# VHH binders against E3 ubiquitin-protein ligase UPL5 (UPL5), part 11

Target 1, 342 residues: E3 ubiquitin-protein ligase UPL5 (UPL5), of Arabidopsis thaliana (Mouse-ear cress) (q9su29r532to873)
Amino acid sequence: SPEALHGGLFMEFKNEEATGPGVLREWFYLVCQEIFNPKNTLFLRSADDFRRFSPNPASKVDPLHPDFFEFTGRVIALALMHKVQVGVLFDRVFFLQLAGLKISLEDIKDTDRIMYNSCKQILEMDPEFFDSNAGLGLTFVLETEELGKRDTIELCPDGKLKAVNSKNRKQYVDLLIERRFATPILEQVKQFSRGFTDMLSHSVPPRSFFKRLYLEDLDGMLRGGENPISIDDWKAHTEYNGFKETDRQIDWFWKILKKMTEEEQRSILFFWTSNKFVPVEGFRGLSSKLYIYRLYEANDRLPLSHTCFYRLCIPRYPTITLMEQRLRLIAQDHVSSSFGKW

## First folded at step 1 (VHH)

Design d6 (framework vhh_8pnl_2)
Fold by ESMFold2-Fast, scan of step 1:
Structure d6 (fold): chain B 342 residues (1-342), chain A 120 residues (1-120)
Amino acid sequence: as target 1 above (342 residues)
Amino acid sequence: QGQLVESGGGLVQPGGSLRLSCADAGFTFSSYAMAWYRQAPGKERELVARITSGGYTNYADFVKGRFTISRDNAKSTLYLQMNSLKPEDTAMYYCAAGYRPTWYSEYDYWGQGTRVTVSA
C-alpha cells in the first residue's frame, strides 16, 4: 500500500498532470483517500476530534516513511495550488509543529484530553500539598508501556534523579508535552514540511507559510468555509446542459434549494461535488464551474451526479412538488452518502 | 495610513509590565484576525502574537508565558498584556488586522506603531 502510493501511484500522478481539471480532482481524491486511510500507517485521527489527522509515530517501522511524508507534503501543496479541497483537517499540534511553534498545555486539550487533565492537576495542586507528597513520586522521565514492556526516557540530564516539586513542575510538564507529542513525529513533520514548502517555494515564501497562517485559515483551505451557503452565488457559478436558465424547472430548482435547511443544502452540495463546504471566497474558489445536465429518462427519476466533474443530472420534472420530493430524498444522509454518485 | 491606533507604549524597567491597546475604527473588528508585530532598530519586523476572529491564539516562542493577546469585540479593541519585560523586548509595536491572512502582506490594516523601551 505505501509502496504502491510512492512508486506506482506517484508515476500515475505525473501522467495525470497532462489532463484536465476533472481528472486532476479524481487523482487527488484517490491519493488522499489512500494517504489518510486509517488502515495505513501514515496518519492517525485525533482522540477528541476525529475529523483531524496527525502523523503516526509508528510509521517509523516502515523504512520508506520519510519519502511518503515528503510525497504527502507535495500532494497537499499541489491540492492547495490547484484549489482542490482535500476534505481533511490537521490536528492543532501537527499544525503548530509545521509552523515551528512550541506546543503548550492548552494546545493538547483537543488532542489528548486525558493527558491535558492530568498535567493540569499537577500544575494546579496546592504547592505545600504537592511537596508533602514528594511530587506524587514523579521524576523528570517519560514512562511508556506497551505489552508489559516499560521504557523510560529522561526529559533532561539525570532526569531519573531529579524529583518534580512545586518549583519545577511547570518545566516538567513543558518537557513532558514536548517529548510525548513533538519528538515522536519530528522526522515525519520535517519531511512533510520539506515536501510542502518545496512545492510552494516558486509562488510563496518557503518555511514561513505555516508560521504566518492561523489554524482557522488552514481549515478553510483544506475543507472549506463554515459560513452559510449563498444560493445566489451557487447559481451564478452553475451552467446548464439540456436546460436553459429560463426553463421553469431551473427556476424551481433554485427556489427549492433556497428554502432548504443548511443541513439539506450541504447534503445536496455533497451529493453534487463530494464536498460539504464552499471555499472561503465562495464558489469562485472552486477549480471549475458546476453543471446541471438534463437526463432524457423518465421524468420522475432521482437525480444522479458525477462528483469529480461537478455534474448534477436531473430529468425535466413535470411539477415543482415532484422535484422537491426527489431533491429532499437525495438530501437524506442515507441517500446522499452513496446512491447515484459516480 | 491605517485605521488602527495603538497606545500604551512607554519606558519601563526590566521585569516590569505594560498593556498595549489597539483601537479599530471600523465594523470589521469582529470578523477580522488581529496581530501584534514588532520591529527593533536594525532588525526585521517580526510576529509577536496573533488572534483569530474565533479566538484561536498563536505566540512567538520568545514571548510565550510572558505576553497575552486578547480582544474585546464590543469595544473594537485588541490588547497585548506584556509581563516580565526584557531589554530585548525594546521595539516599535504594530497592530495589524486582516480577513484570514495567510501571509504578512495579506493584513489589510496596519497602525503606525507604539514604542516600548525596556531600560534602567
Scores: ipSAE 0.000, ipTM 0.221, lowest interface PAE 14.3, mean pLDDT 79

Design d7 (framework vhh_etentamig_d1)
Fold by ESMFold2-Fast, scan of step 1:
Structure d7 (fold): chain B 342 residues (1-342), chain A 123 residues (1-123)
Amino acid sequence: as target 1 above (342 residues)
Amino acid sequence: EVQLLESGGGLVQPGGSLRLSCAASGFTFSYYAMSWVRQAPGKGPEWVSGISGSGGYTYYADSVKGRFTISRDNSKNTLYLQMNSLRAEDTAVYYCAKSGPYYTWSEGAFDIRGQGTLVTVSS
């Protein structure tokens, strides 16, 4: 009968095979690989660190997303209780929201570098110059595209009519950051926190737990120490334009990179890709292969990069010594973030 | 809203094979781990097999390991159980069950919504 098709019974079953120590660690790893799988639209990878995740605002397309975020909170709490390292990390913005803290401009530097640079320029511009140019034509609005639809969001009442000036630009930046990063994932954060609190302890709310930690402390609990970069894996995912793989300059490049410290290798990776860290699955997790392009300029030129295309551009250096000198220059933090990168 | 419709059961000789199907609707099928649970006459329910949302990971009760294969087709919202080398003790009503998101075997719950499909193994 039709009534028989609407019957239901809810029961709890436990998989006894999953209670052993090795099986328990495997379970957490597999569950987290499913949760943080890019195909399920629940989480987004951080632009600057592919090991880090934040909730996807577009997850609300699925009416079941609250259940998934609550479950994720339960899983993370259980992993922390059992001291299991699950191999995924939280984006700083997500961490701060779990701690109940306000997101500042400095907090979005690694999450959204383009917005960070734009907001920093707005705040650092000379007040008289800023005002004489009518606040660069800015008004209290945020332009977004969510769920395939472009929208203009007012940051305050009549924001479309409110000009940004030297006296209100800090307020403008604060509201812009809140609306861009905090507000769109508020429900996901709330559901995660419910699941987390339910599993960990009713007497230790999520804000108290996360507020007591630095992000680096949580990183240690969830992943452990920083994994070294595999240069062989990096090379295996690199292609060449204007060089042959067998060219002496390409051989020199990989030899120099292998001799560098981990900090120098991360600076080179950052210069090349705008990312300091490799995805947990290795270079295959990148959206594209990396490329070394030949520059036909002077043979002593510093390297250049097109980070959006994972392109490192170098001239045909005449000696390994000169190549090493030039690569070590761009490996310095102040150079790798400022020069020859766009 | 959530609906699970099992099919494929019937009478089969010992050593025979059957393939069960479960048509799922009312939820995002690929986001949930799915299970097969059976209830033999006069006995309580027994978890038989489970599969992750992606289909990449499968789990089996010792009583069926090596004989049964669980699979899913996320494009068709359908769960399958291939049963080989059937024995008299496999006689039961088989239910398709929605587990928790992804994999929740240790702390999860199974939602049995359908009427089940009867499998009878007898000479």
Scores: ipSAE 0.000, ipTM 0.156, lowest interface PAE 15.8, mean pLDDT 77

Design d8 (framework vhh_brivekimig_d4)
Fold by ESMFold2-Fast, scan of step 1:
Structure d8 (fold): chain B 342 residues (1-342), chain A 123 residues (1-123)
Amino acid sequence: as target 1 above (342 residues)
Amino acid sequence: EVQLVESGGGVVQPGGSLRLSCAASGFTFSSYWMSWVRQAPGKGPEWVSSISGSGGSTLYADSVKGRFTISRDNSKNTLYLQMNSLRPEDTALYYCARTPYYESSGLYQFDYSSQGTLVTVSS
C-alpha cells in the first residue's frame, strides 16, 4: 500500500539519520558556523582574508569565553582527526601562537603593513644616526588609542623610562610585536590549546602538531584541496535510490555537471554535502558514498539535499533543459551558500 | 553500552512550551559536552544548543536564542531542553548527542540518540 511504502521509506530515513558518518560531518560544519559567526564575538575575521579567523581580544568581557575556546579546540582537534574539512582558516598570528612560536616581524607584514614598515625602519636605520637622534624619542612602551581615549602600556618593567637605542632596538621590536599581537589573545589561545590537547594528547602534543606544519598545510587540512573536481571520480563514488545508473536523467545529471564551471561545481558540492572541497585523495577520502535519491513530487521541483547523509534529492525531470535550469539555480552562490543560514 | 534516550516531545500550539529530556547511561556524563540537534521533515539536521560538562557554559543557534534553554543534572545523568515561544518552524525530530570523545579502541566517536523525540507545533 502507499502508506506502507511511505512508512518503510520513513523508517529507512530515520535509521540513516540516527547513524552514519554524514551526521558527524554536518555537526562539525554547523558548530563551526555558529562559533565563527561574527555575531558571537568569539572570533574576528582577518582584514586581509575573510576566510581566516583569530580570537577576538574583546571576548574576555564574557566570563564564559574560556569554556567556548576550550570547546572550539576540541571541535577542531576532532575535525582534524576525522579528516573533516570545516571550511574555516586560521589567521597566521593565531597559528603561530598555537605552535608556541614567537611572532616575527615578517609574520605581521600582511597583517599590519604600517607597523611592519615602522619596525623595519627602526631595525635597519644606521646605528650612529639612530643613537644621535636619541632613538627617535622611543621608549619601551606601546601607545594605544580607543575612541579618543589614549593609554600607555609598558613593554617591560620601567619601560616608560627605558630609551630605545641601537643596542636594544631588536628587543624593543620583539616586545612590541608580542604585546600588540600575541598578549591580547593569550588566554583564548591557552583555552583552545587545552581543549585541543584533551582530544589529541593520546597521539601528538598540540604544540608539536602545529609546529611541524606550515600555515598552508593546515589550510589544506581545514579547507581541503584546491585541485579541480573530477566529475568521473564524483560519479564513481555516487549511488542511486529510485533511479538506475542507466536512467537518462542520471546521464543528463553528470553531463550537466561536467559542463559547469569550477565555481558552479563547488556550489553543487556545497549544496549536496555542506563542503566546497574534496579531500586531497579525492572522493574515496570521504567518510561515505554520495547518493542521488528520487523525489516522487512535481517533476519540475528544485533539488533538495540532506547534507549529513551526502544525499541529493531530485525529481524525475522530463527534459535535460529543465534539469540544467534547476541545477544552475542551485549552483548560484547566494542559493547554495544560504542553505546553512538559520 | 552507551545509551541516550529522549522524551518529552509532543504536539503543542504556536506560542506554547515543551521540555525535552535525555537520559544518558554507559559513560561518565559530567565529563562531556552535550548537544541538542533537530531535523525537520525533508531537511538536513540543524544544531540547536550545547552545554559544557559542568553546565557552566552554553551555546545556542541564532534561530532559538532567547527562546530555548539548555540545562543538565549531572546527579541524574540527564540533559534538558526547555523550549518556550514555540513556532511552526520548530517542528522537528529532536536528538540528544554526546560531543565527540576518545574511544579506547583508538577511534574518536560522536554518539547521538537513534530514536529522537518528535515535536510538532501546530493548531
Scores: ipSAE 0.000, ipTM 0.249, lowest interface PAE 18.4, mean pLDDT 76

Design d9 (framework vhh_ozoralizumab_d1)
Fold by ESMFold2-Fast, scan of step 1:
Structure d9 (fold): chain B 342 residues (1-342), chain A 121 residues (1-121)
Amino acid sequence: as target 1 above (342 residues)
Amino acid sequence: EVQLVESGGGLVQPGGSLRLSCAASGFTFSYYAMYWVRQAPGKGLEWVSEISSGGSSTKYPDSVKGRFTISRDNAKNTLYLQMNSLRPEDTAVYYCATYSGWQSPYLMDVRGQGTLVTVSS
């Protein structure tokens, strides 16, 4: 029930070590899963990239949507400040609106391929051919169709009477893109930006955060990029308790990890830290060193983790085969999400 | 555990004023919209006021609009309700509340213990 989830999130955050990385990361993960759930009316998945989200224009049906977008802005700002990778990406159009930048035709290529191709054709047609065909019958209007109903939105005063021709088609395309992509989400962008900027200004000097980034930079901060995990970098940022770096079990551990698939490596990282992705700058970007602690219990026990402390606990396994079996077991999706982590 | 503790209730005559306070702990207060809800004797819960996480947006039902003002101090983790021009029908236990999810109608399901407001001569 919603009240059980709410109580669970607050109890986890309130623990004595609540400011620890693992507790914060799990809270952000759960909150962002709910915020960016397509079943909620707040955000829509991008058609060409299911990892990317943009505000849902229909969110305005809920009178509380401004508060939810302000809250989302605060959550994302805090996640970025704590270097938490929340596992969601922004659509290019949403990113540009947050940066206060004009959306160009090239910017909608991956957001709406059909509209991109249509507008490109309008701009690239021979001027004499375009004009001889009366601008393909186009006027300065945006035609929308929802549930079989056609609506007409004027892009400028008397737009229904203004024909598109070779001399004004650039203005037509600019106005069409603005009305289709920018205008419908202005309030959502405003409220998100407000929550986001307010959180940042409390900790750092005021700045135009999004204007200073490329989308690829923000992608790395939010998801950790698509680059393979560097096992050497992971090892360089790991310390040991109850093992020496030169111990055979530690050598086996890194050899096993290096042999794993990228998905298995991400599952191990998630089990260890409650996060599947590494910052673009590498393990240096994490808020703490990672630790491998020795368990003094049975030598065949499954690994445990304390994600709040970036702590992986393993016994002194007698063989590399047994260690590999145990690590591969916790790398399974259903196991890495819940079993043996604290 | 999330905790909301209301105070400031009491007996007041019609036309009088009261200021209610709610001390919040156990969660990041500044991230959440906050609500005041009330329950009159023998009646159901009634929504009284809403304030956004940053304090910039407020909403009221017609029954209290113009008479009640909700505000918050995020540095002190405290929510307030200024009640003016009180009427006998405002008599109720007043609860500080927050939302537990992203979908109506399950909003305002986390509440404190309440503070009693009695408007009577």
Scores: ipSAE 0.000, ipTM 0.090, lowest interface PAE 24.3, mean pLDDT 76

Design e1 (framework vhh_etentamig_d1)
Fold by ESMFold2-Fast, scan of step 1:
Structure e1 (fold): chain B 342 residues (1-342), chain A 121 residues (1-121)
Amino acid sequence: as target 1 above (342 residues)
Amino acid sequence: EVQLLESGGGLVQPGGSLRLSCAASGFTFSSYAMSWVRQAPGKGPEWVSGISGSGGSTYYADSVKGRFTISRDNSKNTLYLQMNSLRAEDTAVYYCAKDWSYGTEYLFDYRGQGTLVTVSS
């Protein structure tokens, strides 16, 4: 529930201000698991890139949403200060609003191709042809449709009565994009920026930090490097509890991992550590060694993890086929990043 | 439906103090950040100060840091600006604004009718 999330996470945050780095990493795991869970109302995944998140406009129905977003901004700032990679990417529109920049037509090209093409046509039509056709009958309104019900939002006072023409069509397109993408999450962006600035920035305007970055710079800070994962380097920084390095199950584990796609390997890494990407210097750059613990429960059980300790728990699987089936299941991105640990 | 009403302005000598108030109605006051914005004669609007819904975070323009204090009383739906060590350059109409007022079209929300502050000897 929103109130339980608010109360619980806020109390955790206040307590963590007095604690050491290891406990702080455990707190980030718990908090980010709740904040960016697709089942809660705070954030939505981008439709074209499931790694990216933007605020949920529907979160406004909860009067506590400003506190949730302020808290989230503090969490992200604190993670950046402690070099904790949360593995979350921000949607381009969300990033631009945090930077205080207008969302341009080119910025929505991959987000809403239909709207992009329609607006492009409006702007590229010959001015005389556009005007001779009374601006295609367009007025300063945004039409929305949800589950077959249509509604009309005015882009300006008396927008229903204001015709679009060759002299004002640029303004029309700018307002249309603003109302569709920026305005619905305006309060969430402001509260996030406030929390973020309080923790990280010495500048008064909440936008100053993000204005200094390109989206790609922020991506690197939040997820780390995209270099191919070295399985040999991963193995070299892994220790065992309840298994010997020479055990057949450990040999199977590394063979399966080596045969996985890069995407599957990153999903296993995320399940294990809450980080999808290895620092540029390799596994040496992680804050801890990784551990494979033997789980003494049923020998067909799904793996578990304690990401704050970089601990992966697996039973002594009887066959390589069963181990591969279980590892591939948790390697699905929706399992490793959308659900809690198995 | 949303109403903001500023009060407390007046004529004051340099070095003096004034306390501005803003009475809010028509929305859940404690759930929204609030700002003070001023506009001097012949100049554009300038953001002065902001406060979170809970009152836990406050922000100030460099021109007023150390002199002005923003606060709120959520039980009374009232926003305050305590202005100390006033200077001639603080002369302006002061507006209460719901949310941040940083000056892009989609970031500007709304403000009340304003209250005039004149600092002169």
Scores: ipSAE 0.000, ipTM 0.107, lowest interface PAE 22.0, mean pLDDT 76

Design e2 (framework vhh_brivekimig_d4)
Fold by ESMFold2-Fast, scan of step 1:
Structure e2 (fold): chain B 342 residues (1-342), chain A 121 residues (1-121)
Amino acid sequence: as target 1 above (342 residues)
Amino acid sequence: EVQLVESGGGVVQPGGSLRLSCAASGFTFSDYGMSWVRQAPGKGPEWVSSISGSGSYTLYADSVKGRFTISRDNSKNTLYLQMNSLRPEDTALYYCAREYFSGSWDTFDYSSQGTLVTVSS
């Protein structure tokens, strides 16, 4: 049980380490490492920011998941009370649900860009064109496909029979977002809020607490300052295809990265992985190793990336100067957001 | 307007017991987590123990686990620290502190008075 877990962690600390906030911070670090471990299926790591977590809808497979979420709420409240930076952040959607706020289309832009773009297209399409094309064949259902299996969830009674048109498409989008992002984790949010409220106070409900903050305020409390990226750690978790680790181009690559500003390094990381930030545990916390693949194309070509597989693809650049020019170009925000990331 | 008044300190021999009290006023006591913090002569402050607003959850520094018990009576607006098996290294001024969250990190509301605990033979 969660109570047994935190009890066990307290018992591990020795008396010579035992006075003051250092011991308390180590306890929170160990507890949060266990709670936010993706292998425990309680939380999912955000796709756009490896530091951010949201409850896993699949956590309900474990009958004890309500107790684990209540315990998590207690731990986070305790961390806030003791000014401990736990090194994990909340996904925007999870934060909004804790605040009791409605999730808008703009709120899912970084969480699910594909759904954001599709919903925006639905809302912005010319009404006459939309209706003449039978609302693109849409009905009031949420269609999901995982491993070739299709599931349909009705957004309203008889949703399979209700066509989307120019007059009801706003309602359709609102219900779609609620069903996709809010509804699947309602129990987890409720249990987290119970633990959080018990810890802080009964006169400051969790929604009132979170509603008074911006996400950035909570970020500062939970993580504090951003840690610089360790290039040595990045290199240690990178493998090569079409290059040998001893190749001069690979040596140049890491030397260039080390000379870049923190902002440029984060832009390269974003281009490569679609994330600007490293998990608190470092690159070992990523779901896969990173890869540098050789392109057998023109030796002056811009890098490409396949972010789903953490692949950066570069040609065998003939000089360090050319490689640096190409890497600095993709490190510019407009380029890292727009080119070669599929 | 917030006032925290500590009492119950004294001189005790090693192995003895003391019960500290903190009378709170000027705020809704049950809305706040409370802590005990101590400062030994010539040393900086050390966190000792914390209790949630409801009393359902407690934390202890390793040096006092199994020996000290934190508790509260919300009907009396009073925080307690039961100190058993006292050691010379427990000698300190003991302060109660209110945890306050205002949207930014605030320092503890330390009482200026404290209560002195002296453990000596």
Scores: ipSAE 0.000, ipTM 0.123, lowest interface PAE 20.1, mean pLDDT 77

Design e3 (framework vhh_ozoralizumab_d1)
Fold by ESMFold2-Fast, scan of step 1:
Structure e3 (fold): chain B 342 residues (1-342), chain A 121 residues (1-121)
Amino acid sequence: as target 1 above (342 residues)
Amino acid sequence: EVQLVESGGGLVQPGGSLRLSCAASGFTFSSYWMYWVRQAPGKGLEWVSEINSGGDYTKYPDSVKGRFTISRDNAKNTLYLQMNSLRPEDTAVYYCARDTYFSEGSYLDYRGQGTLVTVSS
């Protein structure tokens, strides 16, 4: 059966021993750094987790992109066979496509929260109310922007003429999600799967391999667990406005972060940047420097953030104790997810 | 708008050969993996071949491996299936289909009207 075949292959793979591990590990690391380098436009970093990558739909402008994705599949299969942790992770949507699984609404919650909320509203609206409002004027189309041009894509034959109603809205949402997340990278996924199959076994389809894993299982194979955030690296990529780097409040800030648990540090990072995880190459991989801005307001107020610009705004706290209390408060999940972000 | 039109089916004696064609329109044919699937009378759909977008990777089930060859011409938006050494059990309606990556166990989002292949006993 596919399950028995995959189980056998997985056992053999798990018992595989690498020869020349130092040289082999460095080779895989360097190759993956180049493949997943944003400069090459083959892969995009996930918006919700900078460690994760998904194929770039725009890679199709390069006529050699099928060869690059086939090669990537081969490299990842070899790394898995040799138990080499390559230091990159896959986006959940990319993982599901490799497994041949449908991308559900819940799967895009963290990837695209705006689309998630919109689709959830469409599905949860009272049927009679939805129909009396002509399906909110929706038809079976997706508006896209490619090469700076806005275009309309039909989700089904005559989609421009097909109104969304209470009887077909689930189909509409399913087609929207597929067209937006699966279809644009379909060729890249297929080429990756070809290379993956060539290395692992022609008799075991890639979909069978990925289908039997949770994303967390694959994460462990590719990265081997979460690396601690380097506070020194974080500090080295932070600049100040309204504070001097030598100010006692800035010294307090970094001291407090160093004492926090990894979970608390990730919550602070999320509040500050809307991302819980640092790129594989460290803070240098972020699109901008981070900034601590002074608030000229009450010296006991909670921090604010402007995540698009990586700005954390804090008042000139009078004591380290007060600063710590305020930072720990925003590090709580229910606060860090929304409070003070804009 | 998406159209797949199969042709080339017919009556053939056991051991004979047929070449099926599928003319695709209404989508970027060169961007999709393509399949041939068939449905024998009273049975479900059976996958018989797949080909990648570039035409350099193909796969077959054991039932047709070595006898059937899938190919494509992206310049003509046409998919082909060369069928050799035909057997009575190959009798079926043959469909050209486009891959979707949608839903577990489902590899198809569009298929054509089909072309009937009858291998006389």
Scores: ipSAE 0.000, ipTM 0.117, lowest interface PAE 20.8, mean pLDDT 77

Design e4 (framework vhh_8emy_2)
Fold by ESMFold2-Fast, scan of step 1:
Structure e4 (fold): chain B 342 residues (1-342), chain A 122 residues (1-122)
Amino acid sequence: as target 1 above (342 residues)
Amino acid sequence: QVQLQESGGGLVQPGSSLRLSCAASGFTFSSYAMHWVRQAPGKGPEWVSSISSGGDSTNYATSVKGRFSISRDNPSKTLYLQMNSLRPEDSAVYYCARELYYDSSGPWFDYRGQGTQVTVSS
């Protein structure tokens, strides 16, 4: 239940003081995976970019949906406050509604490409041809099938009696987009915004957070940037225990990383931190410094990691060849996602 | 976990000076611009001052410019606000805040401390 989940959140935050920021990061990841689970009726994937989520209009069937959306708003606000990458992306339409901005035709292109193409055709058709064909028989109505029920919604007073023509087709498209994409999730957006704002009430200014961002900025905050990783930036934000920065093993480490492919570098980053992407502002945006710790057990051991502390543990490898072999092994997806992490 | 803890507030007479401190932990302090924000009873929050990550650039609200001085010590992870020639209208809870981003409309923050109370009264 939302109340039980909220109680769990409080317990996890209290435990964070004892164990470090990794417990908080893992909690956000697990909670977001549950919230955005397709088996829950809270969110739907966007049709043309299913990495992105928007509130499900059908969530209204669940009497608790306002509480769930309010809770989700609190979770996302907390993740942004703590600079935790939760791996969730929002649909452009949802983002714009959170910002209080009007949804335009161009904004739905990646949300619903079929609707985009249809509306674009309506607007671009020759005016005389459009009017001579009685506006393709269109009137100011939206036909919808919600929860298996067919219904006709008037976009304006007496809309079923108002024909679409070359002079009013832009208004028709604007109203159609609003009713199709904005209005069906208005309550969910309000509840999310309520929870989000309540959590940010102590920040200055707390208002209009989403209005100051492009969607790409929010993507970067929630997932991290897609730009190639700067190894020099990575090195500048790394400290050492049991090694000196000037040690030959440390020079070898950074040299090997620079020679790796982007996918290999991201696998090393994921093994080390449980983050596949770097914050948009670079490594300074991570919640702590990264650390390379010396292992004293065996000089040929595979690297280990404590992702909660951004700690990579390696022995004093005797050769660059052995170090490279060990690092490339943990850079393999099957290895980097399991053995050696705790 | 990001922590910001302010100290140095108190009750002082008009014309007095106070030095506020903010101890930061749980993040790379030297990589973030930092701000001071205040809130008086019954008023909205007011931005007071900012300092760049390296300390090279500082900005001040018109109401405090020439009287207040912001500084930072990155090795000790501490932010300071030196307040001189204090006036009754400077009475407020003062918060240390970490910058999320800065644009033409002003700074936006992701974290702030618990605050320290400054009261200027005779």
Scores: ipSAE 0.000, ipTM 0.097, lowest interface PAE 24.4, mean pLDDT 78

